# Ledger of designs, part 330: VH-VL binders against q8ixk2r445to577

Target 1, 133 residues: q8ixk2r445to577
Amino acid sequence: FFGMLQNKGLTDYCFDYNPPDENQIVGHQVILYLCHGMGQNQFFEYTSQKEIRYNTHQPEGCIAVEAGMDTLIMHLCEETAPENQKFILQEDGSLFHEQSKKCVQAARKESSDSFVPLLRDCTNSDHQKWFFK

## First folded at step 16 (VH-VL)

Design b57 (framework fv_cosibelimab)
Fold by ESMFold2-Fast, scan of step 16:
Structure b57 (fold): chain C 133 residues (1-133), chain A 120 residues (1-120), chain B 112 residues (1-112)
Amino acid sequence: as target 1 above (133 residues)
Amino acid sequence: EVQLVQSGAEVKKPGSSVKVSCKASGGTFSRWAINWVRQAPGQGLEWMGVIIPYFGTANYAQKFQGRVTITADESTSTAYMELSSLRSEDTAVYYCAKSKYYGRSAFDYWGQGTLVTVSS
Amino acid sequence: NFMLTQPHSVSESPGKTVTISCTRSSGSIAYHYVQWYQQRPGSAPTTVIYEDNQRPSGVPDRFSGSIDSSSNSASLTISGLKTEDEADYYCQSYDSSRKHWVFGGGTKLTVL
């Protein structure tokens, strides 16, 4: 699977990676932004190692969640995916983060009108359902 | 650092086509959004379309659908805008302009502009 | 589709403050970033404000941007006016449904 990773509940929003320096891809939070359909900073690949890769850039980035945190952060990809970079894309569209036992949910960023993907307890909410376009 | 250099002025007859080039340097051309904007004499700015070279994805303003084609050659870091079925009303300065993220970022670098005159 | 409406022209004396409005005809002005461009005669436009209220390096702090959701407008404010500020100013915002950029009609600023 590859393409723009769109939310079922927050239907106009896609995974988006917009670091201040587009040439340095490590350490910033993944956000949700209006889907533009053009690829670029909204293009992700779901791999056989259960990674969500940002592969429009070289070196490629892989989405990770640090222990005890709920935000999705861009890390460098590794030859063997570490556990904090593994997400199970289930048939119902949920993205299950194996290490934390939580699901990725579209959520409003605190004190703003912007949206971000966050780890939350798994529910059957459409805000936890994702698909590639 | 970043620079966009456009091809020179052209004089065209009605019904013909014109292809303007925009050569980029000083950054990651393939990953930028390259926009095309025109300005008729004494008039305002009008967005025509965009291309993201790495993805080969392009999108065009409704007014220009069917007449405009925007392409890019990653090997030469050059974007092109071709406008067909030219009319006198297409007389304008045509600009290419770079943006970082499509749909969000400002046009932070502009080409110098190319005057296209359409006259019989 | 929507329009961004700007006054055709504004004029003010050196040292004074001027505000140029940009009103969105439909959809919320606040949901999409607004950019502002300055264009002097014979030149390509340059960015003076990006993402509602940010200044590029080299743009004086006399330039500021703001959003007013109640009037569905963005504003460019230039304080301490100088003759070099004479230019056409354009606002720009995004149409997410069409995936298109839209420019305002432009405002000619005269400093006399």
Scores: ipSAE 0.637, ipTM 0.888, lowest interface PAE 1.6, mean pLDDT 92

Design b58 (framework fv_cosibelimab)
Fold by ESMFold2-Fast, scan of step 16:
Structure b58 (fold): chain C 133 residues (1-133), chain A 120 residues (1-120), chain B 112 residues (1-112)
Amino acid sequence: as target 1 above (133 residues)
Amino acid sequence: EVQLVQSGAEVKKPGSSVKVSCKASGGTFSRWAISWVRQAPGQGLEWMGVIIPYFGTANYAQKFQGRVTITADESTSTAYMELSSLRSEDTAVYYCAKSKYYGRSAFDYWGQGTLVTVSS
Amino acid sequence: NFMLTQPHSVSESPGKTVTISCTRSSGSIAYHYVQWYQQRPGSAPTTVIYEDNQRPSGVPDRFSGSIDSSSNSASLTISGLKTEDEADYYCQSYDSHRKHWVFGGGTKLTVL
């Protein structure tokens, strides 16, 4: 699967990666932003290693969640995906982060009008359902 | 630093086509969003469309849909805007402009502009 | 489908403050970033404000941007007006429905 990773509940929003310096792709939080359909910073690939890869820039980034955290951040991809970079895309559209046993949910960023994907307890909410477009 | 350099002025007859080039230097051209904007004499700025070279994806303003084609050649870091079926009201300065992220970022670098005159 | 409406022209004397408005006809002005461009005769536009209120390197702090949700407008404010500020100013925002950029009609600033 590859393309714009769109939310079923927050229907106008896609995974988006907008680092301030486009040549420094590591260490920033993945956000949700209005889907533009052009690829670029909203293009992600789901791999056989259960990675969510960002390949608009080089080197390629892989979405990770640090232990004890709930935010998705961009790390460098590794030859063998570490556990913190593994997400199971389920048939119902859930993105299950295996290491934490939590699901990726579209959520409003605290004290902001912006939206971000966060790890939350798994529910049947449309805000936890994702699809590639 | 980033620089966008456009091709020179053109004089065209009604019904013909024009293809303007925009050569980029100083950055990662293929990852940018390159928009085309025109300005008729004494008039405001009008957005025509965009291309993201790496993805080959393009989007066009409704007014120009069917007449405009925006392309890019990553090997030469050059974007092109071709406008067909030219009319006198297409006389304008045509600009290319770079933005970091489509739909969000400002046009942080602009080409110098290309005057296209459509005259019988 | 929306329009961004700017006053056709504004004028003010040197040293004073001028504010140029940009009103969105439908949809919230606050939902999408607003950019502001300055264009002098014979030149390409340059960015003076991006993402509502940010200034590019080299733009004096006399230039500022703001959003007013109650009037559904963005504003460009230029304080301490100088002769070199005389130019056309354009606002720009994004149409997520059509997935394209929209420019305001432009405002001619005269410094007398």
Scores: ipSAE 0.653, ipTM 0.888, lowest interface PAE 1.5, mean pLDDT 92

Design b59 (framework fv_cosibelimab)
Fold by ESMFold2-Fast, scan of step 16:
Structure b59 (fold): chain C 133 residues (1-133), chain A 120 residues (1-120), chain B 112 residues (1-112)
Amino acid sequence: as target 1 above (133 residues)
Amino acid sequence: EVQLVQSGAEVKKPGSSVKVSCKASGGTFSRWAISWVRQAPGQGLEWMGVITPYFGTANYAQKFQGRVTITADESTSTAYMELSSLRSEDTAVYYCAKSKYYGRSAFDYWGQGTLVTVSS
Amino acid sequence: NFMLTQPHSVSESPGKTVTISCTRSSGSIAYHYVQWYQQRPGSAPTTVIYEDNQRPSGVPDRFSGSIDSSSNSASLTISGLKTEDEADYYCQSYDSSRKHWVFGGGTKLTVL
């Protein structure tokens, strides 16, 4: 699967990566933003290694969640995907982070009216359901 | 550092087509979004469409759908806007403009503009 | 489809402050970034404000942007007016339904 990774509950929002420096793509939080359909910073690939890759840059970025955290952060992809970079896209559209036993949910960012994907306890909420468009 | 340089002014006959070029230098052309904006004499800015060169994806304003084609050549870092079935009301200065991310980022660099005059 | 409405013209004396409004006819002005462009006669537009209230490098801090959700408007404020500020100003925002950019009609600023 590849394309724009869209939320079922926040129907107009897609995974989005907007680092301040386009030449340094590592270390910033993945956000949600209005889907534009033009690829670019909203284009992701779900791989057979259970990675969510940001393929429009070299070296490629891979989404990870650090131990004890709930935010999705961009890291460099590795030859063998580490456990913190593995997400299971389930039949119902849930995106399950196996290491933490939590699901990716569209959520409001703490200090703003902006939205971000965060790890939360798994529920049957449409805010935890994702699809490629 | 980043520059967008457009092709020169053109005079066209009604019913013909025009193709304007926009050559980029500095930065990573393929990863940008390149929009085309026109301005008729004494009038405001009107967005025509966009292309993301790396993805080969284009999108057009409803008013121009079917008449405009926007393309990009990554090997020459050049974007093109072709407008067909020209009418006198298409007389305008045509600008290309770069943005970092479509739908969010400002047009941080603009070409100098290309005057297209449509007259019989 | 929505419109961004600006006053056709504004004028003010050097040293004073002027505010140009940009009102969105439908949908919240706050849900999409607003950009502001300055166009001097014979020139291409240049950005003076991006993402609602940010200034590009080289733009004086006399230029500021704001959003007012109650009036569904964005505003460009220019303080300490100089004759070189005389230009046309355009707001711009995004139509997420059509995935298109929309420009306001433009405001001619005269500094007398």
Scores: ipSAE 0.629, ipTM 0.875, lowest interface PAE 1.4, mean pLDDT 91

Design b6 (framework fv_cosibelimab)
Fold by ESMFold2-Fast, scan of step 16:
Structure b6 (fold): chain C 133 residues (1-133), chain A 120 residues (1-120), chain B 112 residues (1-112)
Amino acid sequence: as target 1 above (133 residues)
Amino acid sequence: EVQLVQSGAEVKKPGSSVKVSCKASGGTFSRWAISWVRQAPGQGLEWMGVIIPLFGTANYAQKFQGRVTITADESTSTAYMELSSLRSEDTAVYYCAKSRYYGRSAFDYWGQGTLVTVSS
Amino acid sequence: NFMLTQPHSVSESPGKTVTISCTRSSGSIAYQYVQWYQQRPGSAPTTVIYEDNQRPSGVPDRFSGSIDSSSNSASLTISGLKTEDEADYYCQSYDSSNKHWVFGGGTKLTVL
């Protein structure tokens, strides 16, 4: 699967990666932003290794979650995907991060208009349901 | 240093088409969003459409849907805007402009503009 | 779809402060970033404010941007006006429903 990764509950928002320097893609948080439908920085690929790849850049980036954290960070992809870069896209649309036993949820930052994907306890909320467009 | 250089001025007859080029240098052309914006003499800026060269995917303002085609050639880092069925009202300066992220980023670099005059 | 409405012209004397408004006709001004462009005669536009209130390198701090959700408008404020600030100013924001950019009608700033 590949395309824009859109949230079912927060219906107009997609995974979005907007690093400050377009030639340096690692180390920044993945955010949610209004879907523009044009691919580019909202285009992701879900791979057979259970990675979520940002493959519009070379070298390719892979979404990861560090131990003890709840934010999604862009790392470099590895030949064999490490456990912190593996997400299980389930039939119901949930994105399960197996290493942490948590699900990716669309969330608003406190006192902010900003939205980000965060790891949360798994629920049946539409804010935890994702699909490729 | 990013630069966008456009083709020269054109004079066209009503009913013909025009194709303007925009050659990019100094960055990652394929990953940018390249928009086309026109400005009739003494009038404001009007967005026409965009292309993401890496994807070859384009989108157009409703007013121009069916008359405008925006394309890109990654091998030459050049974007093109073709406008067909020209009318006198299409007389304008046509600009290409780069943004980093479509739908969010400002147009941080602009071409110098290409004057297209439509007259008999 | 929505429109961005700006005053056609504004004028002020050197050294004073001027504010140019940009009002969104439908939907919240705060849903999408607002950009501001300066265009001098015979030249392509240049960015003076991006993402509501950020300044590019080289733009003096006399230029500032703000958002007022209650009036559904964005504003460009230029303090300490100089003759070189004479130009047309355009606001711009994204229409997520139609997947396209919208420009305001432009404001001609005269400094005399």
Scores: ipSAE 0.629, ipTM 0.886, lowest interface PAE 1.7, mean pLDDT 92

Design b60 (framework fv_cosibelimab)
Fold by ESMFold2-Fast, scan of step 16:
Structure b60 (fold): chain C 133 residues (1-133), chain A 120 residues (1-120), chain B 112 residues (1-112)
Amino acid sequence: as target 1 above (133 residues)
Amino acid sequence: EVQLVQSGAEVKKPGSSVKVSCKASGGTFSRWAISWVRQAPGQGLEWMGVIIPYFGTANYAQKFQGRVTITADESTSTAYMELSSLRSEDTAVYYCAKSKYYGRSAFDYWGQGTLVTVSS
Amino acid sequence: NFMLTQPHSVSESPGKTVTISCTRSSGSIAYHYVQWYQQRPGSAPTTVIYEDNERPSGVPDRFSGSIDSSSNSASLTISGLKTEDEADYYCQSYDSSRKHWVFGGGTKLTVL
């Protein structure tokens, strides 16, 4: 699967990666932003290694969750995907982070009107359902 | 430093077409969104369309759909805007402009503009 | 298909503060970021405010942006007016349904 990764519950929002310096992509948080449908910084690929790759930049970035954290951070992809970079895209659209046993949920960023994907206990909420467009 | 350099002024007859170039330097051209904006004499800014070179994805303002084509050549870091079936009201300065992230980022660098005059 | 409406002109004396409004005709002004551009005669536009209220490097802190959801408008405020601020100012926002950028009609600022 590849394309814009859109949320079923927060219907106008897509995975978005917009680091302040477009030439330095590592270490910044993945956000949710209004879907523009043009690819670019909202274009992601779900791979056979269970990675969510950011294909707009070289070298390619891979979404990861650091131990004890609930935010999705961009890391460099590795030849063999480490466990913190593996997400299971389930048939119902849930995105399960196996290492933490949690699901990716569209959520409001603390003290802000902006939205971010966060790890939360898995539920059947549409805010935890994702699809490629 | 990022620079956008456009081709020179053109004088065209009604019914002809014009192709303006915009050569980028100083960054990763393929990843940018390159928009084209025109400004008729004494008038405001009018967005015409965009291309994202890496994806080959283009989109156009409804007013120009069918007459405008925006393309990019990644090997030369050059974007092009071609406007066909020219009319006198197409007389304007045409700008290319770069943005980091389409739908969100400002046009942070602009070309110097290309004057296109359509006259008999 | 919305319009962004700006006053055609505004004028104020040096040292004073001026505010230029940008009103969205349909849909929320807050749904997408608003950018502000300054254009001096014979020049390409340059960004003075991006993403509602951020300033690019080199733009003095006299320039600020704000969003007012109650009036469905964005505003550019310029304090401590200088003659060099004379220019046309354009707001811009995004139309997600068409994937298009929309510019306001522009405001001519005169500092007399």
Scores: ipSAE 0.572, ipTM 0.872, lowest interface PAE 2.0, mean pLDDT 91

Design b61 (framework fv_cosibelimab)
Fold by ESMFold2-Fast, scan of step 16:
Structure b61 (fold): chain C 133 residues (1-133), chain A 120 residues (1-120), chain B 112 residues (1-112)
Amino acid sequence: as target 1 above (133 residues)
Amino acid sequence: EVQLVQSGAEVKKPGSSVKVSCKASGGTFSRWAISWVRQAPGQGLEWMGVIIPYFGTANYAQKFQGRVTITADESTSTAYMELSSLRSEDTAVYYCAKSKYYGRSAFDYWGQGTLVTVSS
Amino acid sequence: NFMLTQPHSVSESPGKTVTISCTRSSGSIAYHFVQWYQQRPGSAPTTVIYEDNQRPSGVPDRFSGSIDSSSNSASLTISGLKTEDEADYYCQSYDSSRKHWVFGGGTKLTVL
């Protein structure tokens, strides 16, 4: 699967990666922003290795969650995906982070009108359901 | 340093077409959003459309749909805006402008502008 | 569709402060970033404020941006006015339903 990764519950919001320096893509948090449908910084690929790749940049970025954290951060992709970069996209649209055993949920960023994807205990909420457009 | 350089001024007859170029340097052209904006003499800025070169995807302001086509050539880092069925009210300075992220980022670099005059 | 409405012109003396408003006719001004551009005669526009209130490198701190949700407006404030600030100023915001950028009508700033 590839395309804009949109949330079922937070309708009209997509995975979005907007680092301040467009030439330095690692180390920043993945956010949610209004879907524009043009690809670019909202275009992601779900791979057979269970990665969520940001591949409009070279070197390619891969979404990761560091141990003990709940935020999705952009890291460099590896030849063999490390465990913290593996997500299981389930049939119901849930995005399960295997290492932490938590699900990606659309959530409001604290003290802000911004939205971000965060790891949360898995529920059947539409805010935890994702699909490619 | 990022730079956008546009083609030179043009004089066109009503009913003809014009194609303006915008050559980019100093960055990763393919990943940018390149917008086209026009300004009639003494008037304000009017957004015409955008292209994302990597995808070849374009979107146009409703007013120009059917008359404007925006394209990009990644091999030469050049974006183009073609406006057909020209009328006298299309006389304007046409700008290309770069933004980092479509729908969010400001137009951080602009071309110098291309004057298109439509006269009978 | 929405419009961004700016005053046609504003005038103020050197050293004083001026504020230029940008009012959104429908939908919330706060849900989408507002950018501000400065255009001097014969020149392409340049960014003076991006993402509501951020300044590009090289823009003096005399320039500031703000959002007022109650009036559904964004404002550009220029303090310590200098003659070099004389220009046309344009606000810009995003129409997410149409996936389009929208410019305000522009404000001519005269420093006298």
Scores: ipSAE 0.643, ipTM 0.888, lowest interface PAE 1.6, mean pLDDT 92

Design b62 (framework fv_cosibelimab)
Fold by ESMFold2-Fast, scan of step 16:
Structure b62 (fold): chain C 133 residues (1-133), chain A 120 residues (1-120), chain B 112 residues (1-112)
Amino acid sequence: as target 1 above (133 residues)
Amino acid sequence: EVQLVQSGAEVKKPGSSVKVSCKASGGTFSRWAISWVRQAPGQGLEWMGVIIPYFGTANYAQKFQGRVTITADESTSTAYMELSSLRSEDTAVYYCAKSKYYPRSAFDYWGQGTLVTVSS
Amino acid sequence: NFMLTQPHSVSESPGKTVTISCTRSSGSIAYHYVQWYQQRPGSAPTTVIYEDNQRPSGVPDRFSGSIDSSSNSASLTISGLKTEDEADYYCQSYDSSRKHWVFGGGTKLTVL
């Protein structure tokens, strides 16, 4: 699958990556933003290695979660996907992060009106259900 | 480093079409968002539309939908804006402008502008 | 749908401070970044402020940007005003409902 990774609960919001420097794509948090349908910063690929890849800039980035953290951060993709970069897109639309045993949820950023994807205990919430558009 | 160079001034008759070019250098043209903005004499800036060349995606301001077409040639790093059914009110300087990310980034580089005069 | 409203003209003496407002007609001004562009006669616009309050390399620190939630507006402030600051200034933000960039009407700054 590839395209916009959209939330079922926050129906107008998509995965979005817009680091300040287009030549330095590593280390920033993935956010949620209103889906615009233009590709670019909202274009992601789900790979056979269970990666969520960002390929708008070079080198390609892969979404990861650091041990003990709940935020999704952009890392460089590796030849063999490390465990912290593996997300299982399940039949019900949930994104299960294997290493942490948690699910990706659309959540409001602390003290802000903006939204981000965060790791949370898995539930049946539509805020934890995702699909490619 | 980054430069946007536009084609030269044009004089057109009402009812005709004009196609303005914008050649980019100094970066990854195909991955940028390239917008077209016009400015009638003594008036403000008016956004017309955008293209993201690699994705082949374009979006247009409602006012120009149906008359404007924005295209890109990745092999020559050139964006084009074609405006049809020209009227005297279309007399303006037309600018291309680059941004990193649609829709949040500033227009960090601009072309020099192309004067299109619609008369007679 | 929203509009960005700027004063048509502002004027001030050299060395003084001037502030140009940009008011959003509906929805929060803080919802999307505001950019500011300077345009001198015969020239293409250039960015003086991006992402509400950031300054590009080469833009003097006399230029600053801010957001005022109480008036639902963004402001461009130029201190230590110089004759070379005479120009038209435009604010810009994004309209998510139309999926369009929106420009303010522009403000002509005259330095007396």
Scores: ipSAE 0.596, ipTM 0.870, lowest interface PAE 1.7, mean pLDDT 91

Design b63 (framework fv_cosibelimab)
Fold by ESMFold2-Fast, scan of step 16:
Structure b63 (fold): chain C 133 residues (1-133), chain A 120 residues (1-120), chain B 112 residues (1-112)
Amino acid sequence: as target 1 above (133 residues)
Amino acid sequence: EVQLVQSGAEVKKPGSSVKVSCKASGGTFSRWAISWVRQAPGQGLEWMGVIIPYFGVANYAQKFQGRVTITADESTSTAYMELSSLRSEDTAVYYCAKSKYYGRSAFDYWGQGTLVTVSS
Amino acid sequence: NFMLTQPHSVSESPGKTVTISCTRSSGSIAYHYVQWYQQRPGSAPTTVIYEDNQRPSGVPDRFSGSIDSSSNSASLTISGLKTEDEADYYCQSYDSSRKHWVFGGGTKLTVL
């Protein structure tokens, strides 16, 4: 699968990678922003290695969750995907992070109108359901 | 430093087509969103459409759908806007403008503008 | 689907403060970023405010932006007015349903 990764519950929002310096790809948090449908910084590829790749930049970025954290961070893709970069897209649209046993949820960033994807205990909420568009 | 340089002024007859170029330098052209905006004499800014060069994907304002085509050549870092079936109402200054991220970022760099005059 | 409405013109004396409004006709002004552009005669527009209230480098701190959800409006405020501030000012926001940018009609600022 590839395309814009859109949330079922927060229906107008997509995975979005919007670092301050567009030429530096690693180390910043993945956010949610209004889907524009034009690819670019909202275009991701779900690979057979269970990676979510940001491949419109060279070198390619892969979404990761650092130990003990609940935020999704952009890291460089590796030749062999580490466990912290593996997500299982389930039949119901859930994104399951195997290493942590948690699901990716659309959530409001503290005290703001901004939204981010966070790891949370898995529920049947539409805010935990994603699809490629 | 980012710079957008547009082609020179054009005088066209009604019913013809015009193709304006916008050459980018100083950054990663393929990853930008390049929009086209026009401004008729004494009037406001009107968004026409956008292209993301890396994907070759364009989107157009409803008013121009069917008459406008926006393309990009990554090898020359140049975006193009073609407007067909020209009418006198198409007389305007045409701008290209760069945004970092489509739908969110401001148009942080603009071309100098290209005057297109449509007259018989 | 929506319009951004600005006053056609505003005027004020040097040293005073002026506020230009930008009202969204439908959908919340707060769900989408608002940008503000300044255009002097014969020139391309330049950004004076981006993402509601941020200033680009080189823009004086006399320029500020704000959002008022209750009136569904964005505002550009220019304090300590100078003659060099004379220009047309345009607000801009995003239409997520059409995936299009929308400009306000523009406001001519006269400083005299």
Scores: ipSAE 0.506, ipTM 0.856, lowest interface PAE 2.5, mean pLDDT 91

Design b64 (framework fv_cosibelimab)
Fold by ESMFold2-Fast, scan of step 16:
Formats: structure tokens, C-alpha cells, sequence
Structure b64 (fold): chain C 133 residues (1-133), chain A 120 residues (1-120), chain B 112 residues (1-112)
């Protein structure tokens, strides 16, 4: 699967990666922003290793969650995906983060961005359901 | 440093087409969003459309839909804007402009502009 | 769709402060970034404020941007006015429904 990763509950919002320096893709938080449909910084690939890859930059970025955190951060992809970079895309559209046993939810960010994906206890909320467009 | 260099001024007849080029240097042209903006004499800025070269994705302002075509050649780092069925009201300076992230980032670099005069 | 409305012209004396407004006719100004561009005759526009209130390198701190949700407007404020600030100023924001950029009509700033 590849494309714009859109939220079912927070309609018209997509995974979006907008680091301040476009040439420095590591270490910043993944956000949610209104889907523009043009690819670019909203284009992601879901791989057979259960990674969510940011393919439009070299070296490629992979979404990760650091131990004890609930935010999604861009890291460098590895030859073998580490546990903190593995997400199971379920049939109901949920993204299950195996290491933490939590699901990715569209949520309002407290400080700087309006909306971000965060790890939360798994529910049947449409805010935890994602699809590629 | 990033630089956008546009083709020179054109004088065209009504009903003809014009194709303006915008050559980029310094940076990752393929991954940028390149917009085209025009400005008629004494008037404001008007957005025409955008291309993201790597994806070949384009979006056009409703007013220009059907008359404008924006393309890019990644091998030469050049974007093009072609406007067809020219009318006198298309007389304007045409700018290309780069932005980092479409729909969010400012136009941080602009071409110098290309004057297109449409006269009978 | 929406319009961004700016005053056609503003004027103020050197050393004073001027504020240029940019009002969005439909939808919230606050949920989309507003950019501000300065344009002198015969020149391409240059960015003076991006993402509501950020300054590019080389733009003096006399330039500032703000958002007012109650009036659904953005403002560009220029303090300590200098004659070289004379220019046309354009606000810009995004129409997410059409996936289009929208420019304000522009404001001619006269100093002196």
C-alpha cells in the first residue's frame, strides 16, 4: 500500500511530514494536515515489514515511537525493521503499534500543531481508523 | 543557493499560446512544489497552478482550467507553464515560485518574472 | 471558496507603526498559515512573514505578523517605518477545499 494515509474520523486529514529543514528528515514529529492529494510530504508506503516509510527523501525515513513516548517521530529506516518502527494495519483500519500495544489515534496537539497522530489505548473510534488514498 | 531563472519576454497575438520556462538550480527540484503566479499591469497577484515534479502531480486554479498546462522536466530541472487561447487580458508578468510543502509553506524563492504581452 | 480582503492603501509617517489587515470571508483564518509578501515596482515579491508570524533571515524585527480569530483576520505590523518600506504588500492563505492558494488584493503602503 502506498499513498496519502487519511483518517476516517478526522475527515480530510492525512499523515504529513513537514520538518523545518526539508533536507533534514530525522528527529521531528509526524503531524496531521489537510490532505492536498499531490503526494510530496503526505506520501507514505506501508511495507511488508510493517513499516510506514517516507519515500520522497533519500535516505528514506521510517515512522517510529520511542520507548515511553506516544508521539510518532521520523527515524532512518533500517535493513531489518526494529520493533519501535512496526505497525500492524488491521482490517478495520486501525494501526496497531506492536511494541507498545497501542493504536495510532488522530488527536489535537497541545502546543504547536492543530492535529497529530498519537498512541492511545485501542478503541473502535473512527479517529483510530486509517486508509490509503 | 536556490535560484529560479525564467525565459525572456514574449509578444503574442490573440488566440495563440505561450510557453514560459523556469529553470531551477541549487537544491532538490523534483521534490519542491513549483507554483505559477501572474500579475496584470497595476493589478494584484493571481495564483494559476502548481506542479510537484517527482510525482508529476498538478493542480490548476479554476479560472485557468482548460487553458493552462504546467509540466516539468526533471533531467533539466525546468518547469514550464503553457497558456493557450490568449486574450488581451492575459497581458501580465508571469512568475514561477518554489515552496517547501504544498498547502502550507510560503513561496520562499521566486523567478524574476516573464512579461507576456498579448496584442492585436 | 473564499476571498482575502486587504485595504487598497495605507499611509503613515516615518518612524511610526502601520498595520495591514487581511480578512478571510469564509472559513477560519486560524487553521491555515498566512504568508506576507513585499513587492516593489519592477521586482518579484519577497517573503517578509511566513507561517503567521515567522521572519525569514534578513527581514528586520520591525516586521511582525499576527492572527485574530475574533475578526477572522491576519495582520502585518511594521514598526519604525522607513521610506524603503514603501511597497505593495500581499497576504496569502490556503483553500483546502479546492487545494488552491489564495492571495489578498494587495495593499499599497506609502511612507511620508
Amino acid sequence: as target 1 above (133 residues)
Amino acid sequence: EVQLVQSGAEVKKPGSSVKVSCKASGGTFSRWAISWVRQAPGQGLEWMGVIIPYFGTVNYAQKFQGRVTITADESTSTAYMELSSLRSEDTAVYYCAKSKYYGRSAFDYWGQGTLVTVSS
Amino acid sequence: NFMLTQPHSVSESPGKTVTISCTRSSGSIAYHYVQWYQQRPGSAPTTVIYEDNQRPSGVPDRFSGSIDSSSNSASLTISGLKTEDEADYYCQSYDSSRKHWVFGGGTKLTVL
Scores: ipSAE 0.649, ipTM 0.885, lowest interface PAE 1.5, mean pLDDT 91

